# VHH binders against Protein disulfide-isomerase A5 (PDIA5), part 11

Target 1, 129 residues: Protein disulfide-isomerase A5 (PDIA5), of Homo sapiens (Human) (q14554r378to506)
Amino acid sequence: WMQNPEAPPPPEPTWEEQQTSVLHLVGDNFRETLKKKKHTLVMFYAPWCPHCKKVIPHFTATADAFKDDRKIACAAVDCVKDKNQDLCQQEAVKGYPTFHYYHYGKFAEKYDSDRTELGFTNYIRALRE

## First folded at step 5 (VHH)

Design q4 (from q1 with E99R V100I S101T S109Y; framework vhh_gocatamig_d2)
Fold by ESMFold2-Fast, scan of step 5:
Structure q4 (fold): chain B 129 residues (1-129), chain A 120 residues (1-120)
Amino acid sequence: as target 1 above (129 residues)
Amino acid sequence: EVQLVESGGGLVQPGGSLTLSCAASGSIFSIYALAWYRQAPGKKRELVAGIDSGGSTVYMDSVKGRFTISRDNAKNSVYLQMNSLRAEDTAVYYCATYRITGEYTYFDYWGQGTLVTVSS
């Protein structure tokens, strides 16, 4: 039996613990990873942020849609981890979620359109045309 | 607008326990996510624990199993129960809240901090 009926349910797995195509990056590997990909859309987030929780399924579905494209990555950075604080400050992240597009590791623009799978997918597809 | 007032800091022996409280003014406390941060001399300010409006919690690795964050919306308060305290837990502890405006969450309010000293 998986669960005691009188016990509270187990906590939900963190986004990083889920088996997805999202690249979870940290300060130590951020710049090296980004420069190896032609196009990377990065979501800077805080795990308990309500706006972030709403977007996570959409961003995850987008990453999974592009999993077989070697030139595209969807990456995420948890800005409340102590090891990521310097990175998020350097990238000028002032609120959550923040989405940045990087071209071969160079910041190109902030993504400010619809925070849906369709919105993210259309944006990424336009970069390839 | 919103004021955060921390209390409960002090001197405690290693292995001891301490409860920090953060009281917020304002009728819309229940919609805020709240966090406890700490900063020791010469170190960066780091997140200790967070709790969202729905009661979901997060903890830094070094305090998991020892610290518990909780909230009481009727009292407009958030708490940090600290057990099995270590010398490394010595720091100024800060309460912070988040504003949700438009499509972003910002840090709007910080408390002034409360000093926790763990020593014999």
Scores: ipSAE 0.012, ipTM 0.275, lowest interface PAE 8.7, mean pLDDT 82

Design q5 (from q1 with V100I S101E E103D S109Y; framework vhh_gocatamig_d2)
Fold by ESMFold2-Fast, scan of step 5:
Structure q5 (fold): chain B 129 residues (1-129), chain A 120 residues (1-120)
Amino acid sequence: as target 1 above (129 residues)
Amino acid sequence: EVQLVESGGGLVQPGGSLTLSCAASGSIFSIYALAWYRQAPGKKRELVAGIDSGGSTVYMDSVKGRFTISRDNAKNSVYLQMNSLRAEDTAVYYCATYEIEGDYTYFDYWGQGTLVTVSS
């Protein structure tokens, strides 16, 4: 036996638990929140999807880059939560991750380009200009 | 096609432990992410824990520190170790896999479920 056994590391914090500029939205506040922003890029995801996990740092960095721009938001929706399933079905999410651009809360287009900070920031800058 | 078969459920007293297992057959198991869900009587299905192909894990808040998800790719299996069980953990537990196609992860396959009852 050991006096001070080495403990395994605790589970990593969820994306929602991290202190970032990403707006984590749920079905109840999705539409009202998007209407307040001229441009919102939304990532629909599942917390354990491998492709989603790879994109999260890039999407987070993008949100942080635009944190001081009142017209722009990067938002995320966890489609695995029961309370969000109706929202994700209504938004026609068929796989993860899915990226949608909304203009004043209205769906404008699906983002299918590079899932990198550079790709996302170039896309958002083009919308702004 | 992938089939998932859960086992390990049963009756346990509060404070007890159980290990659930989920065995996969069909496609290459090591590329899938897997999750455990549960559904309590009269309630909607909720997510408990998930593990990706690299072994990174996520947990719902009420089970953090009590439950541990793990995988064994050689046995095509995923496990949920449940410690310090509470009456609120009583539910049918389901295993589910996420299939990777191109640049997307699809939630495609569910097991039949295994019942866990925590009761004195």
Scores: ipSAE 0.006, ipTM 0.323, lowest interface PAE 10.0, mean pLDDT 82

Design q6 (from q1 with Y98V S101T S109Y; framework vhh_gocatamig_d2)
Fold by ESMFold2-Fast, scan of step 5:
Structure q6 (fold): chain B 129 residues (1-129), chain A 120 residues (1-120)
Amino acid sequence: as target 1 above (129 residues)
Amino acid sequence: EVQLVESGGGLVQPGGSLTLSCAASGSIFSIYALAWYRQAPGKKRELVAGIDSGGSTVYMDSVKGRFTISRDNAKNSVYLQMNSLRAEDTAVYYCATVEVTGEYTYFDYWGQGTLVTVSS
């Protein structure tokens, strides 16, 4: 009779399961987290979105570059999670990815520039005058 | 413009299987990302499964290993194969196409939904 096969490898982790400097936020902690940071760039996304998948490595690299700056955060919200749908509607997210800049928790502007690590990094650095 | 026609819903016993189909007409189908959502009475609509233009898939945790999303670009169709159905899978299932416009992805088109009832 047959031999017992070796166990299959574990599935690839989701972005939220990856150990990065990106702050993964949900509706319950979004507003309280943002008001504690001077500058937060937030990426609203859907896991199935092809444009989101292309940007995730760049956004993650940006978050990692600023991990030691206590006044800066790069955060992400998964808009297809049931608990986040109200939040994404309240923030007027109409497509993915959408990038918003918040100053001490208050919406300041939409980021519509280059979706690369260089683009995000230059934007964040410019916030310091 | 895109129109969606869903089919395959119905009554099935726990542990049974159903295949939902969503046929799209109009625009070039192959550039679209597609998703299946569901909504049970008194609950918010939730993503069940998604598939992008390259064939990469994502699934809600509670359906991983039980549901399979696939697409057939020649037939302009997306499918959701549902195995090992449970009472909590009872919901109206919606097909959504995403028109890739510029550098953004939007949920532009929705089907009317198809009811799946898991009950004996």
Scores: ipSAE 0.000, ipTM 0.190, lowest interface PAE 12.3, mean pLDDT 81

Design q7 (from q1 with F107W S109Y; framework vhh_gocatamig_d2)
Fold by ESMFold2-Fast, scan of step 5:
Structure q7 (fold): chain B 129 residues (1-129), chain A 120 residues (1-120)
Amino acid sequence: as target 1 above (129 residues)
Amino acid sequence: EVQLVESGGGLVQPGGSLTLSCAASGSIFSIYALAWYRQAPGKKRELVAGIDSGGSTVYMDSVKGRFTISRDNAKNSVYLQMNSLRAEDTAVYYCATYEVSGEYTYWDYWGQGTLVTVSS
């Protein structure tokens, strides 16, 4: 049971590999998944983006807070994966992170407020009114 | 402003190894995330591996366990160690960086590319 100092540590799990309530979407399932939810807030990101890394725990906490609400989803798209690049271009993602709100799969608006759990939660709660 | 220069490409036999290097200039290297992309003939440019300022790495599934990305902030360089090379790894390999601009990170800088050919 000794640590081998010459062996590299196992790689850190990616956001997609973490077990959270965030729906990790790819180009092939993006539109069909969004149509099933009344309200979806989507974070378009790059794994190495410093601003994205700061937001990830806040966005994850928001997704977890709404996990039992059947009308609401928080989803993420990794825009540097080859299979997602066409999707991110079609959705007019010009920088990371970018947040879009979709109503039954239709783009409604960009979210440009505070990138905190409180900011995201207040925005989502307002959508239900 | 930022310039990236790749080196280390060449012809190698299947099962062989190569180390690619990318040297950066023009900005504070240590705060930047860096990536290796590749583009094979007739295909889109795809992410191979990436490393952030804290040393966290990401890899494309088909290269995981065979390729290793690393950085040396003192030399303003990023490296891609490629082992167990396959014919499908044949591509032009590009170094890229994301520049932080205000509230967003933009993909702004690419190197000229270095050709890797895996063939008998």
Scores: ipSAE 0.043, ipTM 0.474, lowest interface PAE 4.4, mean pLDDT 84

Design q8 (framework vhh_gocatamig_d2)
Fold by ESMFold2-Fast, scan of step 5:
Structure q8 (fold): chain B 129 residues (1-129), chain A 121 residues (1-121)
Amino acid sequence: as target 1 above (129 residues)
Amino acid sequence: EVQLVESGGGLVQPGGSLTLSCAASGSIFSIYALAWYRQAPGKKRELVAGIDSGGSTVYMDSVKGRFTISRDNAKNSVYLQMNSLRAEDTAVYYCATYEITSGEYTYFDYWGQGTLVTVSS
């Protein structure tokens, strides 16, 4: 058995580095992006948070399920990044994860139901006409 | 803890029907939400249908009107009736359930082994 320090295994990809249908937003593009979608569910998170890590696969699967629906978006904001701290403060994010529903970019309500793909899907389907 | 066992998969011709069954361990099955997922070769798993403890259902758009999810709490089972099957329905189908812990919004996902459905002539 030997180690190869010059060629360590690559680190696991961050959520933002994964090829998913989740829209990863930052303070600079948050408002303009949300205005373009009738319904957006946003997950505000911290990468180190264990509760966030458990939800990420469910939220990602939900985003992927709705990828072909032009009226629906699932978006995420990393509140630990310096450039996003003002955004997360403005959106009154008090803990992680926090889920907000926006209608054409306007805050409508906080999502407080089950943090599973089934829970998110039921919520989003209830929003659609 | 929960154990899930799927059955009912097989080879069927386009337009045919299959019923998938998922049997769960008996501990307080009636309070669990259950879902059917599928994964085609080279694709990610996708939610096909779900049913909560109260019997409310959700379906993927491409299966609405063709698939029906139901549960039998006395038998600790959930079923997926699949009608008018199409080639694009070919996948391994998985049963899943969630143990929710109150207050902290934490959960534990339980998955079955999967059952293969092939729609081909």
Scores: ipSAE 0.005, ipTM 0.335, lowest interface PAE 10.2, mean pLDDT 83

Design r1 (from b3 with L34M A35S S52D; framework vhh_gocatamig_d2)
Fold by ESMFold2-Fast, scan of step 5:
Structure r1 (fold): chain B 129 residues (1-129), chain A 120 residues (1-120)
Amino acid sequence: as target 1 above (129 residues)
Amino acid sequence: EVQLVESGGGLVQPGGSLTLSCAASGFTFSDYAMSWYRQAPGKKRELVAGIDSGGSTVYMDSVKGRFTISRDNAKNSVYLQMNSLRAEDTAVYYCATYEITGEYTYFDYWGQGTLVTVSS
């Protein structure tokens, strides 16, 4: 007896596979990349996390809004990838999402305000003033 | 209180298939994301697949198109259908969940694991 069920649809593209202005960083390039940018807001996340999924469109829109500003980056780190787990532990990520602001690669503060494009944009603009 | 019990592991030949099952108890299953991790000897534990309460899925790059995660909320169970198995898929597979506290998600619950060996 033959069973040939329809193949399941392909999985949704990952955030890293999407063509956005978000800089997807890994443990190997995290420190060097941040050091060369005046202002970087980093989102530490897990792809399966429901709070992360709600924020991803807002954070992506923020990154796209600042794409032409060479002093600003919005970066993301996938904390469930094996190569990133040590980085996320070192950065004291206790839950997802966690947002950190880095000034020329130096940790400056944790972002704990609204997880919306407006909230992120207002925060980044304030850093420049 | 929270318990996760994996089953379905075993010995299979390269190119074969296995279905892993995880039975959950002690929490409101439908409100939680569920995931499968694996750990091979000498390697770190890595996420293989995840499924949230709404049914959205995520997969490790090396298993995309071969593995399918699914859940049955009525049975408090999550499944991993593994097709086209390779020697590198040999590992102990763990079922895991997490607790949502306020606006954050924390990892805190793991099963005992089930061994999958892909070999002739």
Scores: ipSAE 0.012, ipTM 0.302, lowest interface PAE 8.1, mean pLDDT 84

Design r13 (from b3 with L34M A35G S52D; framework vhh_gocatamig_d2)
Fold by ESMFold2-Fast, scan of step 5:
Structure r13 (fold): chain B 129 residues (1-129), chain A 120 residues (1-120)
Amino acid sequence: as target 1 above (129 residues)
Amino acid sequence: EVQLVESGGGLVQPGGSLTLSCAASGFTFSDYAMGWYRQAPGKKRELVAGIDSGGSTVYMDSVKGRFTISRDNAKNSVYLQMNSLRAEDTAVYYCATYEITGEYTYFDYWGQGTLVTVSS
């Protein structure tokens, strides 16, 4: 499998293809997965969105910071995938990125604060009263 | 009734060129930013090029210097000139409106798509 210089370079890995602690969810497993976690912060996104691309490293770092906490998850849903369209419509996603907090699978509130690792981690830590 | 109708897709050899056109109706076209997006089988939809109401453009890195987006407000049309086409450019191309705010990217209207196949 040697690289042929005439062949195109391999595509950049997608967020889902990166080995991170972010839980990538789809319509088929969204509800079931969220019910099993006390606290889940979900990022609804589109891979082509510039605002989403800027946030992805921060959200990934947040997920990695909480990877050892069994009660906390950071999850992402790609709203551009055909199989996720119904889910993103049901969750009233009107723009990207959108951040929702779920408590045992029940929508609790929209996160609308700083889109940085510090902002996300402070928010999640505050949930552990 | 808002409609976006894409045309100009087809089969082309590597290194060839195509021009995609998108005809808009049912809204005040000149007030909206317009974009060209693409989706290859099994891959995510990605923004290829965008043009705002003032004519400022944005391009994804892999198409810079090869693709040119333009608009004609008198004809309610947006265009994508694609040069030096590569196999990885093979995708369904979509025309869409968008609004970029300070916090979010909003999408209001999408076209049906036009297939571009770059193959020998």
Scores: ipSAE 0.006, ipTM 0.223, lowest interface PAE 9.5, mean pLDDT 83

Design r8 (from b3 with G50A S52D; framework vhh_gocatamig_d2)
Fold by ESMFold2-Fast, scan of step 5:
Structure r8 (fold): chain B 129 residues (1-129), chain A 120 residues (1-120)
Amino acid sequence: as target 1 above (129 residues)
Amino acid sequence: EVQLVESGGGLVQPGGSLTLSCAASGFTFSDYALAWYRQAPGKKRELVAAIDSGGSTVYMDSVKGRFTISRDNAKNSVYLQMNSLRAEDTAVYYCATYEITGEYTYFDYWGQGTLVTVSS
């Protein structure tokens, strides 16, 4: 006989691999996608960031809550990916997570309120055209 | 005082290997994420790999399968094992850690860098 330790479990799925209503954007499609939505709240993040890991379930729940509203999107950008580093620098992301609100693709303001489903949802519901 | 000191850089031929080390002090090492960044001549500084306090890792696409980041909490050190080196890997490599400020994570602490040159 030989030792056959049980294989380690597969790595936990990345946020992008999870089936959610969050729009995962990259530098190539960021601006074009945002221009097509009246209101987009974007989360700029890094997968290794503890604060990001804590907020991801709340932001995901928010995206799912608004999935049927054609005017609203919740989007995420992984600032660690090679393709996104220029975008995150252009958008002046200095730390993680950073939340920006865009109106028809134009930066309107940084979201600095509670990082909870309730906080995000109340913010989005208060937006005006 | 947070301090990061890199070592292990040097000249290596294409296909060769190097191990970079970063010795950290001035903070509770085991509680923090650490990253390796690099900057090639005429290029922007870019993230190569990161490892969080729990050991989860992230890599840039061009180094996946070739580079491995690891940490040793007993030695307050983080390492980058670089295999199958290419000319494109030539850069100054920097060790970095973050500060948690007002519920944000910033990579605000950087080492001095160590030069890696891949050339025949």
Scores: ipSAE 0.048, ipTM 0.487, lowest interface PAE 5.8, mean pLDDT 86

Design t1 (from s5 with D50G S52D K58V; framework vhh_7sr4_2)
Fold by ESMFold2-Fast, scan of step 5:
Structure t1 (fold): chain B 129 residues (1-129), chain A 120 residues (1-120)
Amino acid sequence: as target 1 above (129 residues)
Amino acid sequence: EVKLVESGGGLVQPGGSLRLSCAASGFTFSDYAMGWYRQTPGKQRDLVAGIDSGGSTVYGDSVKGRFTISRDNTKNTVYLQMNSLKPEDTAVYYCATYEVSGEYTYFDSWGQGTQVTVSS
């Protein structure tokens, strides 16, 4: 009987509110956090972006797969937040999702392969050798 | 040309309510995500609420439990129901949409904004 609900459903938990291994970063902590990790794959996104919503489960599963590796992080930046607008502009994010690989905090390349757990994990494994 | 027209702003006392509307034209509204943002003088725009084509919603931390976003695809309109308004909710409220093109979602358009003032 969801056709005419008497009350609106409670808001869905945001990705940041979900307990995952994804590192949710903001402009204030982005650069310092990335410097501490040898390899970071960053997903720049907008919370209501259709393509982003499809990828979030895959990216989350990837982060969970590497959670015990201290040299690897999977991080996300919400480009819709005021606090992150300057960061997303500085990182040349023009569409969502955008995936960047950083080596000790230095931008190395844009990830443009499959937006699946398999695609992300194969990419990260190749970085570790 | 994508056009977004906000309405429903005004002056209310603390504890009052307002309903904002955003009338959209120039695109297939039902396929797009829609959002509400607000801006206070000297600050950047901040997320208030968002709703995707499937009806899933997101909210800024300061408005959760007080504001509700909804959409009516038959009227090409997105709404923001604002309850229990506080002086800190005073801002210009903007409607925004996103376009899906290829494998990416691009920011498309902003409306001109509607002023909400909460004061005694």
Scores: ipSAE 0.030, ipTM 0.457, lowest interface PAE 4.8, mean pLDDT 84

Design t2 (from t1 with V100I S101T S109Y; framework vhh_7sr4_2)
Fold by ESMFold2-Fast, scan of step 5:
Structure t2 (fold): chain B 129 residues (1-129), chain A 120 residues (1-120)
Amino acid sequence: as target 1 above (129 residues)
Amino acid sequence: EVKLVESGGGLVQPGGSLRLSCAASGFTFSDYAMGWYRQTPGKQRDLVAGIDSGGSTVYGDSVKGRFTISRDNTKNTVYLQMNSLKPEDTAVYYCATYEITGEYTYFDYWGQGTQVTVSS
C-alpha cells in the first residue's frame, strides 16, 4: 500500500471539468465553433499560471452572466495541452493569460483592459447588438 | 546569467523508468515556475509537465498518470519521474523556466536538452 491512511481530499476539478458556461475549445474545433458565434471573447491560458488562476473566477462569472445570450460566448483554450500548441502559436499567444475578441470567428482585437468580471462584462456589453 | 542543465536521460526498455533532473542557476529558483518539454524530429516542442512556485502541477495528455514533476527548492532542481515508458516517449527532453513579469507569464529560458530513448 503506497498511500497514507490520512490521504488528502481528491484534487480540485480542472477548469474544464467544472460545470460552467465557459466554452472550452481545442485546436480541432476552435475555428468552426467561433464562426457560429457573433461575439466570442477567448482566454488563452496555462492552468499552472498564477495570473491565470486569479482571473479564472472573474472570467467564469462573466461567461455565466452571458449564458442566455445567443450572440455571446466566453471561451478558453489551454495552451499547455500538446494538441493546442499549434493553435496558440498560430494565434500569436506570447504570454498568459491572453484575451482575444473574435467577430464571427474573425480576430478583431486583443483585450488588454481590467481582468475583472466588471471589466469583461463592460467590454462585452459594448459589443452587444 | 540563467543556466539550466538537464541530466538523467538514456536508453531504457519499454515499461522501464527514468528520472530526469534539471539544475538551475542565475535566478531565484523558488520564485519561478518550471517545466519539462519534449521534441521529436519534425515536431514542435510539446509540454510534458509543469510546476509553479506554489507546487501546482500540470501534465500533457499523453503522460498523465505515468510521469510526475517535482521540485526541490533547497537544491534549485526540478525533476521528472518517468514511469511505464513507451517507445513513443522517445524524444529530446528540455527543461524550461517560466518568467513572470508584470501581468504576464512568459516562457523565457531553455536548457540544452537530454535524449531519452525507449527501445528493445
Scores: ipSAE 0.017, ipTM 0.344, lowest interface PAE 6.2, mean pLDDT 83

Design t3 (from t1 with F27S T28I D31I Y32N; framework vhh_7sr4_2)
Fold by ESMFold2-Fast, scan of step 5:
Structure t3 (fold): chain B 129 residues (1-129), chain A 120 residues (1-120)
Amino acid sequence: as target 1 above (129 residues)
Amino acid sequence: EVKLVESGGGLVQPGGSLRLSCAASGSIFSINAMGWYRQTPGKQRDLVAGIDSGGSTVYGDSVKGRFTISRDNTKNTVYLQMNSLKPEDTAVYYCATYEVSGEYTYFDSWGQGTQVTVSS
């Protein structure tokens, strides 16, 4: 492709293929995984979504910042994958990205604040109050 | 609201190539991303490839390196170049559009589908 500039560039690694502290969940393990964590912030996304692409580095940085906190998880669900479509419908995901906070696997609220590392971090820290 | 017209499907032998086209018309101002999905009998629709208004792409694992998605913004048309076709690529291929509204991206519309059959 470097020798042929008209050739398309190689595809970028998917978020799931990157080695990060984000928990990539699927329909089959979503409920069981969330029940084991006191606090989980879940990002429901589509990989082609421009709003999602902008948030991914911020959400990833947040997950990495809390990697050593056993009570906290930052998780993601790819709603475009066939196996996750039922899950995303059950969770009432109408647009991307959608952020939900779960307490021991129970839906508590939708996160609608700033989609930045600072915004996510402040929200998670406040959950300890 | 948005009308999608798909073309380019057909019958090819294994190892062959096809180019699918999807032309969007109607209320196109809200379209941010377009993609191709495929469906085989008894299965749900799987993402084949997607492209946003900025030209960023995503591909399904089974087609990476073989298929290329591109768009012509002046014609509001998205293309899927399919190379090294395999029998398992046999499916109905659907074009889809996505709308950006405020802080969110929403699914908007499906095309009618075009049949691709890979068989000797």
Scores: ipSAE 0.074, ipTM 0.525, lowest interface PAE 4.9, mean pLDDT 84

Design t4 (from t1 with V100I S101T T105V S109Y; framework vhh_7sr4_2)
Fold by ESMFold2-Fast, scan of step 5:
Parts: sequence; structure tokens; C-alpha cells
Structure t4 (fold): chain B 129 residues (1-129), chain A 120 residues (1-120)
Amino acid sequence: as target 1 above (129 residues)
Amino acid sequence: EVKLVESGGGLVQPGGSLRLSCAASGFTFSDYAMGWYRQTPGKQRDLVAGIDSGGSTVYGDSVKGRFTISRDNTKNTVYLQMNSLKPEDTAVYYCATYEITGEYVYFDYWGQGTQVTVSS
């Protein structure tokens, strides 16, 4: 880089390091966190996955749109982390991204619609009504 | 049953070369896409190179032109030839199966990893 060509480029912030309204969950806190929210849409992902990278800004925008709604949460789980492998297996995650809707911590259904901010927000709005 | 066993890692000087091998067993190897991933200290695991069942390849920008992925379906093995190694290539390298189905990437199996250290 021009400011310091000898130094490595600054590391790009991971999704977890970004200051967003997405709840980044791990095996240790997944169940307890979901029980406290009426509606949670969870994105199971791998950081290196191109399909996941494309969806992340849309999912983040959705989380930010619902940040002030106490009944709604948008959460993410990195299934590549060793500590999350048991969780992702238990939740029957077979590919990335996978989206699950949970009602008070109970799995209700898989979300298979549009992976856009509009698609996610329309889905969540239907749950609120 | 399913096993992915990496080998070929080690210590090498900048500008040197290493060839990693990943021996697979317990599944129909020829039906799966295979990839090499690395975890650099302080960073997330990232795709280094991938090769699908038909032999089409993909590479991360940082290794393009220096690394070559290949496979031998008769030996159930995927390889990563690493040339012109740089200190920033220091990482644990993992072999993994993956499948791209529509808009999904499925990861079924991972190896234990092999350490590559590039230092003088």
C-alpha cells in the first residue's frame, strides 16, 4: 500500500468484528440466547463461501432494520469454527448458507426464499403479524 | 470411515517449494470437489485452491500463479504444488471435500491439517 508499502495490508474485519445488529452465536450460547427471543432467523455460514459473502450485507441490513424490535433477532453461526461443528451438525446444516427460523428457541422451519434484504424483511414482517 | 490425511508440510525458506498431498478414503472421491484451505495466524480460514470433479480449478488471489491444485482419482488424492513461497503463506493447510449445489456449498469432510512454515 501507498501509506506503508512494506507493511502487510490491514486485515479486513471479519463479519463478527463488524459493528452490526447481527447476533454472532457460538455453541456455548446458542440455545440460551434463542430462548429469550420470540423470533430468530439464523444464518449458518462459512466465511470463505462466495454465496455467503454475497448474502452477508443483505442479512446485516435486515438485522439493522429490526434492531429496535425486542421480539426479533437475526443471528449468525460460523460453522467452520471447530467449537461450532457440533452445533451445526445438531441443527442439520448440510450446506452454506443455511437459514433457520426459531420460535423461542425451537426450530420451526428452514428459510428457502430470496437471500436479499427485501426477502428477509418480508419474511420476518410476516412472522410479527 | 471417512478419512482425509494431509502430508507434505514443513519448514521451507522464502522462494522455496512444497507439495502437499491429501489422501482420501471412505467415500467416492471422484464425485466430490476437493479444496485446500489455510488458517493464517490471526485470520479466518480461507480457500486457497479448489478443484471440482471435472477438473476445473479456482484459486485465491494471493496464490494465483504460484500454487497449482491437481487430483488423481486413481489414487484418491488431491495435491497442492506451492512455488515461490512467501512468509505470509505460513499457515495450517487443510484438505476438505465440498459440493456446490445451486447456491449452496456443502462441506462434508475435513482433514486434520498440516503446518507450513516459510522462514529463513
Scores: ipSAE 0.000, ipTM 0.211, lowest interface PAE 11.7, mean pLDDT 82

Design t6 (from t1 with G50A V58I V100I S101T S109Y; framework vhh_7sr4_2)
Fold by ESMFold2-Fast, scan of step 5:
Structure t6 (fold): chain B 129 residues (1-129), chain A 120 residues (1-120)
Amino acid sequence: as target 1 above (129 residues)
Amino acid sequence: EVKLVESGGGLVQPGGSLRLSCAASGFTFSDYAMGWYRQTPGKQRDLVAAIDSGGSTIYGDSVKGRFTISRDNTKNTVYLQMNSLKPEDTAVYYCATYEITGEYTYFDYWGQGTQVTVSS
């Protein structure tokens, strides 16, 4: 009678559930967190987006590369969460992924270069001031 | 070419249920994520639920536990099962999918919308 039931596979962990050096921000803490860092590169994304899925490991590796630099942060905002929709609209996010550079919490420019660990790290290393 | 046609909207009492359907054509449906959005007068469109090509689902905080999104790749259709409806769920509901353009993904394909009214 008794048979060992097969358990379904566990769901894939979300990017936020992974233990990485990426700062996962929400509308409530976005502005305050960015003001505390000299340089922050922010990735605005949607979890279902194919381009986002391809970039996530590169962006994560970049964050990990700068984990010991107190002046640098790599942050991410999930734009499909209800609590983040207002933030993503205010930041003029029109497509995914979108990358913005902030200097002490002030928007400075959109990052439009290579979406690889090398591209991101070269960009961040070139930041001065 | 790409066409999304919603159906199943209507008037329902609080606590009732509705099932929305979206029939898709003109693209390889099984390769794309599908979403349901809603819009109330004077406000922007909010994501209600989404389902990716692999069947993983995402829900807006206000509908978790009450709404269920599903898809049938054989019929090129995405569904939204809405249970325990509240007056706050009154909105025009839109089916959507995205177009990948160069380095970005945009929501470029939208249905015409279907009205859901939850009246006391």
Scores: ipSAE 0.027, ipTM 0.443, lowest interface PAE 5.1, mean pLDDT 85

